# Ledger of designs, part 2: VHH binders against q93235

Target 1, 248 residues: q93235
Amino acid sequence: IFMKTLDPKVPRFYGKGTIIGVNPGVGYQPWLKERPDSTLIKYNLRDQKSYKAYLEQMKTYLTKYDSNATETRECGAGDSNDDLEKNPDALPCRFDLSVFDKGCSEKSDFGYKSGKPCVIISLNRLIGWRPTDYQENSVPEEVKDRYKAGSIAINCRGATNVDQEHIGKVTYMPSNGIDGRYYPYVFTKGYQQPIAMVKFDTIPRNKLVIVECRAYALNIEHDISSRLGMVYFEVMVEDKPVEEKKEL

## First folded at step 14 (VHH)

Design c73
Fold by ESMFold2, fold request of step 18:
Structure c73 (fold): chain B 248 residues (1-248), chain A 123 residues (1-123)
Amino acid sequence: as target 1 above (248 residues)
Amino acid sequence: QVQLQESGGGLVQPGGSLRLSCAASGFTFSTYAMSWVRQAPGKGLEVVSDISSSGDSTTYADSVKGRFTISRDNAKNTLYLQMNSLKPEDTAVYYCAKLEVEYGSTWYSFDSRGPGTQVTVSS
């Protein structure tokens, strides 16, 4: 799934009358700025330089979550951003990156050096939107064991039958996805956009895998033609000999 | 250093009209989609209308369709909202908002807004 754009400020998926939309769109990282026309995550396990750009993109993206004790508050169970629209002095909830410490943090090169690359999943920032819960009997099968009321579950699968056979084990962080405490979005300097990560634990070597990830809440519509509620990217983890260099 | 400044608000009788303007600076206005959002007393924010960077695509909340018209003048870095047939329920602070498409997303997100302009519809 590949789309070329002439202007990085123009969305790649939209239709007439749906500029911002009322249904969340799904995005991913890392998407390399030097290759804006490609959704391919490709690197060689035997060449550390081949994945360095992905690490830097991940690090740069995550700097927005560096400690901001004066612009955010710590939120526990039952807290949310509900007060922010009505109270200009309230602080938004702080997003804690420690949930990613088991293989999707800088210490582990976000899984790239071990061939288990991590991908950030996020929803675009909409006004007035918050997740609505499924009833217990209506939770989609793909997320049934991980779903928690008040959250947005994430599930990734292979886009084709072959991709589904190859995608292997996928670990979700947090397992229940994106917590609803960060909703609704508010116009404030300290707002921290919530994210989840997906780690591809057993993705095959030297094979292209087309991945489809979807976000799940009752009020997230899925539509393949308009890409509502989903995102596509490709992963290719190579394991090839590195070219030797000689001094001339 | 995004700067958005709304103007044109005020007190108007039911059935009247107002034209809001938003002066933009500190970014390349013509490359970004824009939106009008409003907040009535004691209510959350509501998206009123949005417009693509070129002006070719627009959308409207159901509550304002047929009464409000969004437009932009990229040569003057200005966003407009023509409000006709105003009702008391249109009373709100109206904000000009900048949209963006962040790297790693193919969708618009809200980025920033101005300080707003008060629109009051009453006799």
Scores: ipSAE 0.349, ipTM 0.698, lowest interface PAE 3.0, mean pLDDT 85
Fold by OpenDDE, look of step 14:
Structure c73 (fold): chain B 248 residues (1-248), chain A 123 residues (1-123)
Amino acid sequence: as target 1 above (248 residues)
Amino acid sequence: QVQLQESGGGLVQPGGSLRLSCAASGFTFSTYAMSWVRQAPGKGLEVVSDISSSGDSTTYADSVKGRFTISRDNAKNTLYLQMNSLKPEDTAVYYCAKLEVEYGSTWYSFDSRGPGTQVTVSS
């Protein structure tokens, strides 16, 4: 595992045996440019200025789905990107952002204003990779209730026992995780990377919570040391009076 | 605009050799990891080899280890793939691909590729 921590253009983690690896990595948004070394999402519920940067980052990230929408096709329940590798003229499926309308859309400030922040979960783009389904009897217990064949289930928990006690209720959008119909990734201009969102519904105030989110498919390995198939970040929702800068 | 252009493909006999080149422009080549990927007839895309931005680290698919060598000349903005001991199974369109780290991710992702160059290994 090659860890290069200092170059923002170089990933912190490399795949086992390869630079990009064959096992998906998990990423999240928002990640602020002004704090590239911080995985902390911290803001004050009483201070709009404190979470503005996170909102802007989320908006910016989601803009890409609008920008290349004309290079996509509408896909129904039976449609997928499976033919993209075989048909060069095929258009990729358009990602439906409406799945996030229940509290994780721009209209709701992605839950930040209400103290229920949403986080985007994504996998890195591996060429030719697609999720492999679990057999019905082999679905991990932690995602069994939400798992749908053809999808990548997401589960977030506290990293430690203390964090798990604090993390509270978590909602997944959609419940079954990242829709697999958008796989595999192919080199096409209109490709839209599928994502899911995690909403922290009852996260405590004024406490730091370390969150571990894992992605689940049969061909996704989990390894804490190499961070394969998972991502860590911290969330702190403060509820404090905004200190007026006394003009000295 | 990122531009990648592969060259050097062709028809060779089994056991033969080819050297592929990829000319890169529109980005700071020396700061990005690069990859060769290929697509054989009737098969999906697969990674053949990748190389770090500095060239210090290289990796290969098991199927090409010991036969293929990836290299780069950052001064010339060029990526190379030396292919020796070619086999019919190596027949594919070969693509040069740019890797990137998406902001908010600590992992590489594929970003862009060239139009590809055909490699055919046949007796």
Scores: ipSAE 0.727, ipTM 0.858, lowest interface PAE 0.6, mean pLDDT 92
Fold by OpenDDE, fold request of step 18:
Structure c73 (fold): chain B 248 residues (1-248), chain A 123 residues (1-123)
Amino acid sequence: as target 1 above (248 residues)
Amino acid sequence: QVQLQESGGGLVQPGGSLRLSCAASGFTFSTYAMSWVRQAPGKGLEVVSDISSSGDSTTYADSVKGRFTISRDNAKNTLYLQMNSLKPEDTAVYYCAKLEVEYGSTWYSFDSRGPGTQVTVSS
């Protein structure tokens, strides 16, 4: 799907009634710089050249966690970035990328080589924003099995009925979604944006699948028209013989 | 390097007015949406007002609607916040903030801010 060549400096979507809004937007990686107008993740699992750019983009994106790691602190289960609001000298929590080691790490080529591509899901950085927990009995059904208070659950499905039939098994890392301990966002050099990854375990070969991923918290609105709280992208994992370009 | 510098803060009586300015450098100012955010004592950061890159669109927090006006002069690389009818509740450090679209995102995110300027509204 060709997206209008939008000025990369201007968002495609605006908050409801406001420029940045109070409702998070959802983003994803990899988004290739070479194809700014495309939301398609397409590659041939038999052709490393075809998915190299995606790997590089993923690596580049994740480098940000290493670049400012010295300006972070290790946080345990009871810690959060709430301290940053109270103490300007406090260091933000370091994000642990090891949560992606089961098939979505660099060592695993982010699942691309194996035909189980991983996609990074993130929320835009809203100052002061933090997820609000669902009540136990009010957790949406689609994320009920994975939801944990203090987290932002992620759920991805096929955009259409056909896509849903094709999308196959999806794994979320971590299962609970984006760790809320890293909220709120504050203006600090060491801030690390929390992310989750979605792994497509059984996505079909040689078929285009339109994917809709939604983020779930009580204070996240979903609106298809405005694209609030969700993101769309397409995945096509090809399994085709690599045509040896006979150098004529 | 992105540089933002706020000015114009000070002590004012309730009902008074202040005009904040933010001098921007190190980036193409005219191509970025900008925001004013503030942090009151004991409170978190909150968005006060936003303005599009062209200045044709503005938004305000409910608490400041009708009293504050955000504007910009792209030729001068300056962001403004006219603050009228100031209230004690407006006491805060005010920051000029740059909005950006992170690559791979279709949404604005906060990117950078200045050191801030103190606004104190007190009788």
Scores: ipSAE 0.711, ipTM 0.859, lowest interface PAE 0.7, mean pLDDT 92
Fold by ESMFold2, fold request of step 18:
Structure c73 (fold): chain B 248 residues (1-248), chain A 123 residues (1-123)
Amino acid sequence: as target 1 above (248 residues)
Amino acid sequence: QVQLQESGGGLVQPGGSLRLSCAASGFTFSTYAMSWVRQAPGKGLEVVSDISSSGDSTTYADSVKGRFTISRDNAKNTLYLQMNSLKPEDTAVYYCAKLEVEYGSTWYSFDSRGPGTQVTVSS
């Protein structure tokens, strides 16, 4: 777990071979800047105040996707950012947040009020990188039923045997993970970094669950010691009586 | 609001040297890692070299190791690339790029770049 004191402008991990590397790193939200040494998502289901900071962080993070017709274009089936490398005037694809409307939007408090918290999963912005497809018979078992060529699949599991017993049902949004149409990133003005969300539907109350999420494409290397292709965080959804406190 | 401006490119013979500069403004230069990235004709972008915010850590692509030196002067908000023993394959547009770490990520991401400066190694 990488919750050491962090200068907000210096990362904990370097990429392979260079400071930034050529293999994507994985990040998550919500991460509270007020507690920079912590990767823990902990709140009490009976105390709305205990999760407000996570909601505000999610809202703030997502404001970068507010629709602006002048910087992006709509992309449908067959459209992608491939043109950006050769056409500097092309607009990047707009990322559509509506894929999260079924339980991972502000309307549902991103799942926190129902004890089914959502976590954003993203890859760092590497120049020119794009996902390479697995062959049909080489798709990792963890994502085989959800994998779609052209996409980056996401899978989350418990970090230990106990965590795996507790993590419960996980919903991936979109189910196929991150669509590859948003790649490559090549410094295009208005670029919208694609994301996925993971909703923990049946995570238990009052138990700490250590979660490992991995991103899957043929050209994403996984390495536990350097955290390549994966991210760790902890979730604890409490369900405890709220003590009355005298305000000062 | 981030502004990066490269200079120092030009035409040079094989074996020659050039020094690129990048003037930075609109952000606190001394707190961000920086990079030189190049694009040769008909090719994709290649990360040439990175430098940490303090200047204590540097890395280089294998293709330029021993020939190029990245440096920075935080008092002058300037990034440098000293290029020695230039080869025709070093011909490219060279971009100064700002890196960032977004909260919730343990990794650098590229944020922005300048308009670039042309380096041509020929004859």
Scores: ipSAE 0.438, ipTM 0.752, lowest interface PAE 2.5, mean pLDDT 86
Fold by OpenDDE, fold request of step 18:
Structure c73 (fold): chain B 248 residues (1-248), chain A 123 residues (1-123)
Amino acid sequence: as target 1 above (248 residues)
Amino acid sequence: QVQLQESGGGLVQPGGSLRLSCAASGFTFSTYAMSWVRQAPGKGLEVVSDISSSGDSTTYADSVKGRFTISRDNAKNTLYLQMNSLKPEDTAVYYCAKLEVEYGSTWYSFDSRGPGTQVTVSS
């Protein structure tokens, strides 16, 4: 879908009552620089040229995690960025990209070549914000099977009933969603923004699917009108013969 | 390189006033929304106020509403925070921060800040 030409430096959506808001917004990659007004991910499985730009965008985006080992630390189980606000000398946790190795890594062309494209899901960087855990009995049904306290669960569905019929099987990496250990965001050198990926395992060929992805934590509001806590994009995986450009 | 430098902090008595300034360089200041954030001792970072790139829109935390005023001079690449009726609870390091929209996102994110300026409100 082509959107009106917007200044890329101005957000399309604003928080309620504030410029940046207190409720997280959801973003996704790949978003092509060549098509800033399009939320459509469209490519042909038979044409590597058609999905090359998406691969490059994904690679470029992920380069921000190539941080100097001296600027980050390894965080094990039970460790987190909680001390960053209190200790200016604390190093931020290093994000582990290996969590995407099952079909959503660069080695696998982020699933595009195989017709199982991966999409990065992220939250905007809000100062002081941390995900609040659901109580066990209050976890939304749509993420109950995957939810883990300390994480932000992600759920993607078809935007309409027709889209939901077509979207097929979706895999989340990691399954629990965005790792909350990397919160809060603080102004520190070397901070690594946590992300998750969604993989479309059985998305149909030659059909446009409108996708809605929502982020889940107790303190994340969902509102379709304001687009709080969610993001929309379209996916179309084509399987067509590549037309030989007749050299005129 | 983006550079932000706060100034104007200091020690003031309750009920007093301070005016903070933030000098910006290394980017087109007039095209970015800006924010003041603060960190009180033993507390986390919180947003105090934000302002649109043109200055036509401003927002404030409830705790400072009616007392603080954010403004900017785009010709001078400077952000301001007028703080009136200061309270001990306003004691914190104050940072000016640059807001930006990450490519692929439709939302503002905090991007960079200055080293901060100390504001202490004490009798």
Scores: ipSAE 0.712, ipTM 0.859, lowest interface PAE 0.7, mean pLDDT 92

Design c73
Fold by ESMFold2, fold request of step 18:
Structure c73 (fold): chain B 248 residues (1-248), chain A 123 residues (1-123)
Amino acid sequence: as target 1 above (248 residues)
Amino acid sequence: QVQLQESGGGLVQPGGSLRLSCAASGFTFSTYAMSWVRQAPGKGLEVVSDISSSGDSTTYADSVKGRFTISRDNAKNTLYLQMNSLKPEDTAVYYCAKLEVEYGSTWYSFDSRGPGTQVTVSS
């Protein structure tokens, strides 16, 4: 059964009370430019061409983090972007892709060739927003084991009970999510948007899985009707024989 | 390449009016939502007003509602901010900012801004 084009009345502008909103929205990659109305990630393990476009989209998206960026600084323990708006000469923190080298890098085809696809999770760029920490006793159960103060935790689950039974093991990179040192967003040329990746280690073959991912910080609201603080996408990893094509 | 250039700032007495303009080039202006943001001395950035790509939807910070009006002229690739009944607390650098929908999201993000124009409200 063929999917139809997205409903043209789906809100594109909505946020809490404004066009851009004051609560972060959640986005994902890869989203193919060739199919802008689809949130489906679908490919066949036996057909390397079927996932080539996803690899190219991931590579293109990640070029913004190339190590040749001269407008950034290396940030270690205790460093952050916190004072950039008050210090115009300060360089923003460099985001290091090496955190993804354990199965979510180009070297591993971002997990696609092994049937463990990686998905980038990001928050939209708002001015003046930075994550607020949960108190230790108030951390939501979904992220309690992985939560680190100063970070935005990520959790992905199946959207329905059936999807939850099928989604399998999920690995989060970094395990505690997006580091808050890269906030607030600043218009500085060198700003590097922080991201996390989610790897679906044991997603079933030949089954559609609807995934819901949420971002967690004390000041991120979740609302299903307005999709605040969350994103949906579908994953289908096929393992089918490649069809033989007849000559013309 | 995206180019945004603000103009129309200056020194104005309390109660006065000022009209800011922002000339846009290097992108299809009519397809992007736009924003005015400001930064008072020693303060962080504050969103003043947003406008949809068509101009049909606008929002304002509570501190400026009823005094400021955002508008756009898509034929001239220009964003405007009419500021009336100016107060000393409106003193800031005002930036024209381009919004985008980042690919992979249904949410707007800030993308870029101009160099800003200084507005000073003082007796």
Scores: ipSAE 0.345, ipTM 0.693, lowest interface PAE 3.4, mean pLDDT 85
Fold by OpenDDE, fold request of step 18:
Structure c73 (fold): chain B 248 residues (1-248), chain A 123 residues (1-123)
Amino acid sequence: as target 1 above (248 residues)
Amino acid sequence: QVQLQESGGGLVQPGGSLRLSCAASGFTFSTYAMSWVRQAPGKGLEVVSDISSSGDSTTYADSVKGRFTISRDNAKNTLYLQMNSLKPEDTAVYYCAKLEVEYGSTWYSFDSRGPGTQVTVSS
């Protein structure tokens, strides 16, 4: 699906009631700079050249975690960014990229080579916003098995019934979604935006699949018309012989 | 490098007025949406007001609606916040903030802010 030429300085969607809003928007990577009007991830798993741009985009995106790592602190299981607003001298928690080592790391070509592409899911940076936990009995059914209090669960499905039939098995890294320990966003040089990755383990070959990913917290509204709390993109993994360019 | 510098803060009595300014440099000011955020003592950061790049759209927190006015002069690379009918609860450090759209995102995010200016409303 081709979108209108996107001015990178202007958002496609606006918050509810305010320019930035109080409800998170969802974004994804890779989004190719060469194709700003396309939300399609399309490549041939037999052709490294075809998915090179996606790999580079993923790598480029993830470099931000290295660039300010010295301005972060290591955080354990009981630690979080909760006190950053109260303590200006506190360093933000370092994001742990190792959570993606099982098939969604650079070492694994983010799953592209194996035909199991990984997609980064993120929320826009809202000042002061924190995910609110569901009560145990109020967790949406679609994320109930993976939901953990303190996290933002992610669920991706086919946008249509046909897409849902094709999307296949989806793995989430981490399984619980985006780690809430990194919230709230604060204006600090070392802040690292938490992300999750979605891995398409059994996505069909040579078929276009429209994917809808939603973020889940009690204070995240889902609205298809405004696109709040969700993002759409398309995935097409081709499996075709690579035509040898006869070097004339 | 993006630079934002707030000014105009100070001590004022309840019911008084202040006008904050934010001088921007290091980026094309006229192409970015801007926000005012504040942090009260013992409280978290909150958005006060935001304005589109052109200035044609403005929004306000419910707590300041009718009292505060956000504006901008793109020719001067300056953001303004007119604060009228100030209340003690408006006491905070006020920051101007730059909004951005991260590539791959279709939404605004907060990007950078200035060092802030102190506003104190007290009798």
Scores: ipSAE 0.705, ipTM 0.856, lowest interface PAE 0.7, mean pLDDT 92
Fold by ESMFold2, look of step 14:
Structure c73 (fold): chain B 248 residues (1-248), chain A 123 residues (1-123)
Amino acid sequence: as target 1 above (248 residues)
Amino acid sequence: QVQLQESGGGLVQPGGSLRLSCAASGFTFSTYAMSWVRQAPGKGLEVVSDISSSGDSTTYADSVKGRFTISRDNAKNTLYLQMNSLKPEDTAVYYCAKLEVEYGSTWYSFDSRGPGTQVTVSS
């Protein structure tokens, strides 16, 4: 339970049993500082200035991945951050943004100009936490076609039956979600927090869609009332004539 | 730059007490939640206790509940951990950690820590 506030430095939700908890919280971008209590992403396709702030927020957020090669290392299959606590010279795994080049990069205005907006999905930084795999027969239905052991899968749905009818096709980048090689976080200098993006390919015009996105690993609990393991936001892509409002 | 400096560690006998302090600078201390985390020899990091920015809300790991008390003095930019009834299992490096709500997140994240102070509990 969280009291409403205007200050973006005060959380809307607390963790299970503690202020931060041991269960990851899920966050999203773009979130506008000028509207700190709003989770609405709303813009008009015919008015480029209506989505400029979202583009700038996405660009600003992603600058943290501009780090040079001397502060991070390239990681492949089977790599992880497991030994960072024991080796002061060890470098954290580099997070590569190139997976987003297929419609969720700056070149495509992160999908906003085409009415297919991209949203970044992230997990808060818990110390020492790492994803635990589902057994093959226990992978949740929502993600079993995209799940990979060692990863955190992402799934987004409409929050109500009406929203689910409207949400349309969603593209996940990477398809498997967030790779576990970037875990654990242990106060590592140069750490690059891994993210995924979701692109709403066929979201309708002029309709509000309430979206629920969930992160999936065996050790991520879901609870709607406390928002454990999930995040909600609203998307409204308008397609309206641009007119100046005038007083009579 | 965020600066966190722990002090007050040392050698103590089982059943004894210690009080840890953490001096904070380089950020507006009173607006951030804080945490104590520890690392025992050969073990991973364990969250010991958290405290909200105002000090109104505190939480504790089960292993220390009833024995440890977290507190803060926002006028002095200092975080404290009072450790009573110490056990050999409490032997660890203790870190003062700053929490944040990431811009665009609805949850606390760990942000940074100090260099730590050693606490050794032995006969």
Scores: ipSAE 0.453, ipTM 0.750, lowest interface PAE 2.5, mean pLDDT 86

Design s41
Fold by ESMFold2, look of step 15:
Structure s41 (fold): chain B 248 residues (1-248), chain A 123 residues (1-123)
Amino acid sequence: as target 1 above (248 residues)
Amino acid sequence: EVQLVESGGGLVQPGGSLRLSCAASGFTFSSHAMSWVRQAPGKGLEWVADISSSGDSTTYVDSVKGRFTISRDNAKKSLYLQMNSLRAEDTAVYYCAKLETEYGSYWYSFDSRGQGTLVTVSS
């Protein structure tokens, strides 16, 4: 199940999932702005032209993470963006794309060339929001084996029973999801939005799969009717002969 | 480079009116929803109003409904906030903000904001 708006330039402005609200919405990439009503990722493995636009969108989106030592700082295990709310001179944490080097980087065409497409999962940027941890015994079953305190776990499933049968193996990068050290979001120069990627390792050829991805933290509510805490998109990886060439 | 420049702030008495302007450059203004947000002294940001890219749809926080009007002029690349019946509680730095959908999501996120313009409402 997926929802489209008639006017993609007039999404919801208020409520729990707004830019100042307390419950984030979920977004994905690649999303082609030239086809704003389409959430379909469709390409033919045998035709590089068929996925070029998705690669270009991924690369363009990721340029915001290009290194600039004067606008960000390196953050380790105990660091976070907590200082940004109190110190106007503090630098936001630098997001390190190397976590995606295992098949979801530019070197691997983000998995498209191998039929294992990667999709970026992100949360809309709510000012001041940060994840609240589940208690150990209350972690949802879907993410229990991958959950890490301080992070926002991601889980993707097929939207219908048929889609669930077809979605196959999904690899989450990082395994525990979106890294919470990059929160809270404050509206500051140089802020680098944390993301995760999901890689569809065994998605079938020539079949449409409707995917639902959800973000998990104690303070993320899930509501299908308002799309809180979740996002839908479709994946169709074809493996078909390319049309016969007219001349060499 | 995206630039948003707010103006029109000042000192007014309760019940007065003020009109804020925001000049935009460095992006296709008519393709983006816009917002006014404000920050009272010692407080976090508060959303005030949104306007769709065409200007046909507007929304407001409850505390300003009926008193404030957001508008835009896409030809002039300008965003406006008409503020009437001002109250002491409206004292804040007001920012205009460029909005963008989180790619493939239902919700806008902040993309950029200006430097702000101070509105002080006091007797």
Scores: ipSAE 0.213, ipTM 0.556, lowest interface PAE 4.2, mean pLDDT 82
Fold by OpenDDE, look of step 15:
Structure s41 (fold): chain B 248 residues (1-248), chain A 123 residues (1-123)
Amino acid sequence: as target 1 above (248 residues)
Amino acid sequence: EVQLVESGGGLVQPGGSLRLSCAASGFTFSSHAMSWVRQAPGKGLEWVADISSSGDSTTYVDSVKGRFTISRDNAKKSLYLQMNSLRAEDTAVYYCAKLETEYGSYWYSFDSRGQGTLVTVSS
């Protein structure tokens, strides 16, 4: 973990031997700017104030999808951003946030209030990069049940054996992961970065869980040392009485 | 407004050399990592090389290693790509690209690029 001096302008992670390279990195939200050195998502179910910052961060992050309808196009099945590389006048596909309505939307406080927090998973924007599909018989076992060609599957597990025992049921939205229709990334106005959300449905209370999330495509390398293709964060959902600050 | 203006492209014979330049403005150049990317005719965009903000770290796509050198002059707000031993397959529009850390991201992303400069390697 190159703890370089937390210059917010310097990424925490670099590609293996590269600054940006050709292999995607995985990011997550919420990440609080006020705590840049922390990868911990910690809040108390009994204290709304404790998770307010996370909600605000999620909301703020998702505002980037409030695009003017003139800057994006609706993309149906079979559509993609492939045209962006060939046609400078092509509009990027509009991302549909409704895929998160089942417990990971603003209406549900992104699951925080109910103790089922949602985390956004994204890949960094590599120019020209697009996911390569696995062959049907070559899909990794851990994502085989959810994998769909044209998508980037996401799988989250406990980082350690103990964490794996604690992480509980995890729901992926969409189940197939990040929709590949939004690739390749091309520098164009209105481009919308595709994301997926992970919902922790049965995460234990008052326990710290270290989570490892990996992204899966044929052209995504996983490397623990460089953190390529994966991201780590910690989740702790507390259920404790809120200590009334005795007004001295 | 971020501006990146590439120059130095042209026609060169195989085995020849070119030096590309990129003039940057509209942002703190010395605080940003930079990249060169290219797009060959009929192909997609390809990462070529990147350089840290200080210039102390450089990386290259395998196909250009030993032939290309990325460098920068922060005082001049300029990025360079020295291309030696050019090959036909190096024919492409070359773009200067600004890297940025997205809000809430721990990784660099491509943030902006220029209009590009054409490099044609042909006998």
Scores: ipSAE 0.756, ipTM 0.881, lowest interface PAE 0.6, mean pLDDT 92

